# Designs tried in a protein design chat: VH-VL binders against Coenzyme F420H(2) oxidase (fprA). Part 14

Target 1, 148 residues: Coenzyme F420H(2) oxidase (fprA), of Methanobrevibacter arboriphilus (b1a7s3r263to410)
Amino acid sequence: VTIVYDTMHYSTQKMAHEIAEGIMAEGYDVEMFFLHEDERSEIVKSILDSKAIAIGAPTINDEPYPSIGDLMYYLKGLRFERTGIKRKAVTFGSMGGKGGTPASLGKDLGEYGFDVVDTCEVYYVPDEEENKACFKLGQKLVEEAKKI

## First folded at step 22 (VH-VL; from z5 with heavy chain M34I)

Design f5
Fold by ESMFold2, fold request of step 23:
Structure f5 (fold): chain C 148 residues (1-148), chain A 120 residues (1-120), chain B 106 residues (1-106)
Amino acid sequence: as target 1 above (148 residues)
Amino acid sequence: QVQLVQSGSELKKPGASVKVSCKASGYDFTYYAINWVRQAPGQGLEWMGWINTNTGNPTYAQGFTGRFVFSLDTSVSTAYLQISSLKAEDTAVYYCARSRYTMERWFDYWGQGTLVTVSS
Amino acid sequence: DIQLTQSPSFLSASVGDRVTITCRASQGISTYLAWYQQKPGKAPKLLIYGASTLQSGVPSRFSGSGSGTEFTLTISSLQPEDFATYYCQQLKSYYTFGGGTKVEIK
């Protein structure tokens, strides 16, 4: 499973880490990418080699972060619907206002050929209950990916 | 309040078996793995392996793939270390410690340790 | 397995001294390194994780640094309660411990 995220605040990173813990709790490895530190070609290769992905970004002034937009545009061009594998996906993120980035990313991924199973969004910093939800999101992603 | 409470000290003869328990409280048991660490008298710490408390699957360090068995009973939030065919060199303090599964792998809470003494 | 070599294995120091303990890994482990303190008859206690992040409740005189293969634990001003054995642990794969460094009263 491949997790890609971008953040300027620890909230989205905390969510990504908790999703990864849920995946490993089911006995599966994760490959983590932070968009500012990792090269896009490596991220895309990992996604192509995976049955399941998690994509996360925070919302700035109720809009998605630009760096995630670059990745999403690239994924659109790859036409995953023609790979013969319907990869599973979840989206996640933190917000400081209205939100909506995970839902928007999920819609786009669906159009690109992914089966978007669920989404998770928190306000500012995840509390204990929201951390557990992220953990369970990781478990759910694995559960769905096993059906491929 | 996170706690790992281990069973009491054991005095055994060579060839016997022992089962050390580690009861967890104050957190969701399956959110953390349980690690086992051995410390022989006067010696350093030796990681023995861990058990995935969600799946029940153990991972053993090299040298611990034989007489050492990790198990659990999730209904009572308890992990077990069983040592069969005890030898004198098994004399040690055995610790349990929790860690997350992948991102936060450090051992933040430890049991108090269980002394297992094997002598004729 | 990834081997950790601690140095020194033993040191003698006075209250107020600055103490430095080194841990070297046989291969790169990024920042997957933790430090523990153990007093006689007690379980180890986590001091530092991620090579440099101080665990909650640990005094600020403890600090860690390093990445890759070379790591350092520093106690800026040694206190009476700091006389103990210190262990590094790599957490990249098969979570091996260093051999320990015993810090004794001079």
Scores: ipSAE 0.566, ipTM 0.838, lowest interface PAE 1.9, mean pLDDT 87
Fold by OpenDDE, look of step 22:
Structure f5 (fold): chain C 148 residues (1-148), chain A 120 residues (1-120), chain B 106 residues (1-106)
Amino acid sequence: as target 1 above (148 residues)
Amino acid sequence: QVQLVQSGSELKKPGASVKVSCKASGYDFTYYAINWVRQAPGQGLEWMGWINTNTGNPTYAQGFTGRFVFSLDTSVSTAYLQISSLKAEDTAVYYCARSRYTMERWFDYWGQGTLVTVSS
Amino acid sequence: DIQLTQSPSFLSASVGDRVTITCRASQGISTYLAWYQQKPGKAPKLLIYGASTLQSGVPSRFSGSGSGTEFTLTISSLQPEDFATYYCQQLKSYYTFGGGTKVEIK
């Protein structure tokens, strides 16, 4: 499973970590990438080798955080629908206003050939219950991935 | 309010078996793995392995395979360490400790320890 | 396997002293390192995780630093309750503890 995220104030990062916990709690391995630091080619390679992915980014100015843009563009061009595998996906992110990033990312991933199974969005810093929701999101992703 | 409470001290003969319990409370048992750590008298800490509280799958460190068995009773949020064919060198304090599965994998809470003494 | 070497094994100090304990890893572990304090007859207590993050409730006189293969635990001003054994632990590949550093009263 591949998790890719960026963050503004570490909220989306916290979400990513909880998703990873849920995934690993199910006995699956996780590769986590931070868009601010990691190379897109390595991220894409990991995604290609994964049956499931989690993509996360905060919302800024009512749009997904800009750094996620180039990755999504990259994924679009890879034509995952032609790989013979319909990979499972979840999206997540934090917001300080209207939000909508997880839904936006999910829509795009769906068009790129992924099966988006669920999303998670939090306002500012996730509380304990929201962290648990992210944990469960990770578990759900694994459960769906097992069907592949 | 997080607590790990272990069973009491054990005195065993060589060749016998012992089962140490570690009861968790104050948190969701399945959100954290349980680790086991051994400390022989006057010695340092030695990680024995861990058990996944969701799947029940144990992972044993090198040197702790065969006679050491991790198990669970999730209905009572309890982890168990069983040692069979006890040897004198098994004399030690055994700790359980919780950790996350990936990012927060440090041992933030510990049981009080269980002394197992193996003596003829 | 990753081995951790702590130094010194024993350290004598006085109340008020600045104490530094070193932990060296046999290979790079980034910041996957934790520090624990253990007093006689008691379970270890988490002090520092992520090499430098202070655990909640731990006095600010404790601090951790380092990355890669060399790490340090520092007690800025040793207090009477700080006389104990300290262990480092790598969290990169399974869990390996250092040999421990016993801080004794001078």
Scores: ipSAE 0.830, ipTM 0.925, lowest interface PAE 0.5, mean pLDDT 96
Fold by ESMFold2, fold request of step 23:
Structure f5 (fold): chain C 148 residues (1-148), chain A 120 residues (1-120), chain B 106 residues (1-106)
Amino acid sequence: as target 1 above (148 residues)
Amino acid sequence: QVQLVQSGSELKKPGASVKVSCKASGYDFTYYAINWVRQAPGQGLEWMGWINTNTGNPTYAQGFTGRFVFSLDTSVSTAYLQISSLKAEDTAVYYCARSRYTMERWFDYWGQGTLVTVSS
Amino acid sequence: DIQLTQSPSFLSASVGDRVTITCRASQGISTYLAWYQQKPGKAPKLLIYGASTLQSGVPSRFSGSGSGTEFTLTISSLQPEDFATYYCQQLKSYYTFGGGTKVEIK
């Protein structure tokens, strides 16, 4: 499983870490990428080699954070709907207002050929119950990926 | 409030077996792995392996792939270490410790230790 | 397995001294290293994780540094309660411990 995230206040990173814990609790490996530190070609290669992905970004003024937009545009161009594999996906993020980034990313990933199985969104910093939800999101992603 | 409570000390003869328990409380048992650590008298710490508390799958360090068995009873949040065919060199304190699975792997909480003594 | 070599194995120092304990890994482990303190008859206690981050409640006189294969634990001003054995542990693969460093306070 490949986790890609961007973050402004480390809240999305905390969510990514909990999702990774849930995946590993199911006995599966995780490859994690932070968009500001990692090269896009390595991220796309990891996604192509994975049956499941998790994509996260914070919401800025009810819009996805700009750096994630570059990745999403690149994924659109790769035409994943034509690969013959219906990869599983989840989306996640933190918000400081209305939110909606996980849902927007999920809609786009669905158009690109992914089966988006769930989302997780929190206000600013995840509390303990929200951490558990992220952990369970990771478990659910693995559970759904096994059906491939 | 996180606590790992181990079973009491054991005195055994060579060739016998022993089962050490490690009961967890104060947290969700399956969110953390349980590690086992051996410390022979006057010696350092030796990682024996860990068990995935969600799947029940153990991982053993190289020297512990034979007579040592990790197991669980998740209904009572308890991990077990079983040692069969006990030898004198198995005399040690055995610790359990919890860790996350990937990102926060350090052992933040430890059991109090269980002394297993093997002598004729 | 990744082997950890601690040095020194034994150290005698006075209250107020700066002491440094080193831990060398047989291969690169990034920052996946923790330091533990163990007092006689007690379970180990986590001091430092991620090579340099203090565990909650650990005095600021403790610090850790290093990455890759070379790591240090430093006690900037040794106190009487710091008499203990210190262990490093790598957390990259098969979570091996260093051999320990026994610190005696003069």
Scores: ipSAE 0.485, ipTM 0.810, lowest interface PAE 2.4, mean pLDDT 86
Fold by OpenDDE, fold request of step 23:
Structure f5 (fold): chain C 148 residues (1-148), chain A 120 residues (1-120), chain B 106 residues (1-106)
Amino acid sequence: as target 1 above (148 residues)
Amino acid sequence: QVQLVQSGSELKKPGASVKVSCKASGYDFTYYAINWVRQAPGQGLEWMGWINTNTGNPTYAQGFTGRFVFSLDTSVSTAYLQISSLKAEDTAVYYCARSRYTMERWFDYWGQGTLVTVSS
Amino acid sequence: DIQLTQSPSFLSASVGDRVTITCRASQGISTYLAWYQQKPGKAPKLLIYGASTLQSGVPSRFSGSGSGTEFTLTISSLQPEDFATYYCQQLKSYYTFGGGTKVEIK
């Protein structure tokens, strides 16, 4: 499983970590990538090698955080629908206003050939229950991935 | 508050078996893995392995395979360590401790320890 | 397997002293390191995680630093309650503990 995220105030990062916890709790391996630090080519390679992915970014100006854009554009061009498998995906993100990034990312991933199984969105800093929700999101992702 | 409460001290003969319990409370049991740590008298800490509280799958450190068995009873938020064919060298305090799976792998809460003494 | 070597194994100090304990990893573990304090007859207590993050409730006189293969636990001013054994632990693979450092009263 591959997790890719960016963060503005570390909230989305926390979410990513909880998702990873959920994935690991189910006995699956996870690779986590932070867009500020990791190369896109490595991220894409990991995604291609994964049955499931989690992509997250905060919302800014009612849009997904700009940095996630280049990755999504990259994924669009890879034509995952032609890979022979329908990878599972979840999206996540934090918001300070209306939000919408998880839904936006999910829509795009769906168009790219992924089976978007669920999303997680939190307002500002995730609380304990929201963290657990993200944890469960990771578990759900694994559960769905097992069906492939 | 978060607590891990272990069963009381044990005195066993060589060849016998012992089962130590670790009951968790104050948190979601399945949210954390349970680790077991051995400490022989006057010695350091030795990680024995861990058990996944979600899947029940145990992982044993090298040197702790065979006679050591981790198990769970999730209905009572309890983890167990069973040691069979006890040897004198098994004499030690055994701790359970919780940890997470990825970023928070440190052992933030520990049981009080269970002394297992093996003597003829 | 990742091995941790603590130094020194024993340290004699006085109240008020600055104490430094070192933990060396046999291979790079990034910041996957924790420090614990253990007093006689008690379970270990988490002091530092992520190599440098102070656990909640732990006095600020404790600090951790390092990354990769060299790590340090520092007690800026040793207090009477700080005489104990300290352990480092790598959290990258198989959670190996260091051999421990016993801080004794001089």
Scores: ipSAE 0.844, ipTM 0.930, lowest interface PAE 0.5, mean pLDDT 96
Fold by OpenDDE, fold request of step 23:
Structure f5 (fold): chain C 148 residues (1-148), chain A 120 residues (1-120), chain B 106 residues (1-106)
Amino acid sequence: as target 1 above (148 residues)
Amino acid sequence: QVQLVQSGSELKKPGASVKVSCKASGYDFTYYAINWVRQAPGQGLEWMGWINTNTGNPTYAQGFTGRFVFSLDTSVSTAYLQISSLKAEDTAVYYCARSRYTMERWFDYWGQGTLVTVSS
Amino acid sequence: DIQLTQSPSFLSASVGDRVTITCRASQGISTYLAWYQQKPGKAPKLLIYGASTLQSGVPSRFSGSGSGTEFTLTISSLQPEDFATYYCQQLKSYYTFGGGTKVEIK
């Protein structure tokens, strides 16, 4: 399972870690990538090798964080619908206002050939319940991936 | 408040079995794994392994396979350590401790420990 | 397997002293290291995780540093309640403990 995220104030990062916890709680390994520090080529390779992915980014100016756009544009060109499998996906992100990044990312991934099974969005810093929701999101992703 | 409460001290004969319980409270039991740690008298801490509170799958450290069994009763948020064919060298305090599932698996809460004494 | 070697095994000190305990790993473990305090007849208590992050509720006189293969726990000014045994633990693989360092009153 591959998790890819960017973050502004560590909220989306916290979400990513909780999703990873959920995935690992199911006995699966996780490769986690931070767009600010990791190479796109490595991220894409991991995604191609994964049956399930989680992609997250904060919302800024009512749009997905720009760095995630770069990745999404690249993924669009890979034509995942032609790979022979329908990968499972979840999207997540934090917001300080209107939000919408998880839904936006989910829509795009769907168009790219992914089966987007769920999303999670939090306002500012996730509370305990929201962290648990992210944990459960990770578990759900694994459960869905098992169906492939 | 988070608590791990273990069962009381045990005195057993060699060859017997013992089952130590670790009851969790104050948090979501499935949110954390349960680890077991052994400490022989006057000795250091030994990690025995852990059990996944979601799947029930146990992982045993080297040296703790065969006679040692981790199990759960999630309905009462309790983890168990069973030791069979007890030996004198099994005499020790056994601790349960919770941790997360990531690589950052520090043990933030511990049970009070259970002394198991094996003597003829 | 990753082995942790603590030094010294025993340390005599007085109240008010600066105490330093070292933990060396047989291979690189980044910052996947925790420190615990254990008093006689009690369970270990988490002091530091991630090599340098102080656990909530732990006095600020405790600090941790290091990365890779060498780590240090420091007590800036030893208090009466600090006489205990301290253990390091690596969290990279199989979560093994160091041999412990007993801090005794001089």
Scores: ipSAE 0.849, ipTM 0.932, lowest interface PAE 0.5, mean pLDDT 96

Design f5
Fold by ESMFold2, fold request of step 23:
Structure f5 (fold): chain C 148 residues (1-148), chain A 120 residues (1-120), chain B 106 residues (1-106)
Amino acid sequence: as target 1 above (148 residues)
Amino acid sequence: QVQLVQSGSELKKPGASVKVSCKASGYDFTYYAINWVRQAPGQGLEWMGWINTNTGNPTYAQGFTGRFVFSLDTSVSTAYLQISSLKAEDTAVYYCARSRYTMERWFDYWGQGTLVTVSS
Amino acid sequence: DIQLTQSPSFLSASVGDRVTITCRASQGISTYLAWYQQKPGKAPKLLIYGASTLQSGVPSRFSGSGSGTEFTLTISSLQPEDFATYYCQQLKSYYTFGGGTKVEIK
């Protein structure tokens, strides 16, 4: 399982970490990528080798953070809809206003050939219940990926 | 309030078996792994391995892949260490400690320890 | 398995002294290192994780530094309650402990 995220104030990172804990709790390894620090070619290779992905970004001015947009454009070009299987996906992120980044990313991933099984969005910083939701999101992603 | 409470001390003969319990409270048991650590009298700490409390799958450190068995009862939030065919060198304090599965691997809470004494 | 070598194995110091304890790993472990304090008859207590981050409730006189293969625990002004044995632990793979350093107050 591949997790890719970008963050403004570490809230999305906390969500990504909790999702990773949920995946490992199911006994599966996770490969983590922070979009600003990791090579795009390594991220894409990990996604291609995975049955499931989690993509997260914060909302800025009610739009996705620009760096995640570059990745999404690249994924569109790979034409996952033509592979004959639907990889599983979840989207997540934090918001300071209207939000909607996880839903928007999910719509795009669906058009690219992914089965988006859930989204998770929190206001600013996840609380205890929201951390547990992220953990369970990781577990759900694994559960869905096993159906492939 | 996070606590790990272990069963009481044990006095055993060589060749017997023992089962040490570690009951967790104050947190969601399956969100953390349980690690086992041995400390022989006057000696340092020795990591024995851990158990995934969600799947029940254990991982044993080198040297602990034979007579040592980790198990769980998640209905009562309890982990167990069983030692079979006890030897005198198994005399030690056995600790349980919790950790996350991958991102926060340090042992933030420990049980009080269980002394197992193996003597003829 | 990754070996950790602590030094010294024993030290004696006066209240107010600055004390340093060294932990060396047999291969690189990035910052996957924790320090524990153990007092006689008690379970170990986490002091520092990630090589340098203090656990909640740990006095600021404790500090950690290092990455890769060389790590230190420093007590800036030793107090009587710091009499204990200190252990490093690597958390990269198969979570081995160092041999321990017993600190006695003169």
Scores: ipSAE 0.550, ipTM 0.833, lowest interface PAE 1.9, mean pLDDT 87

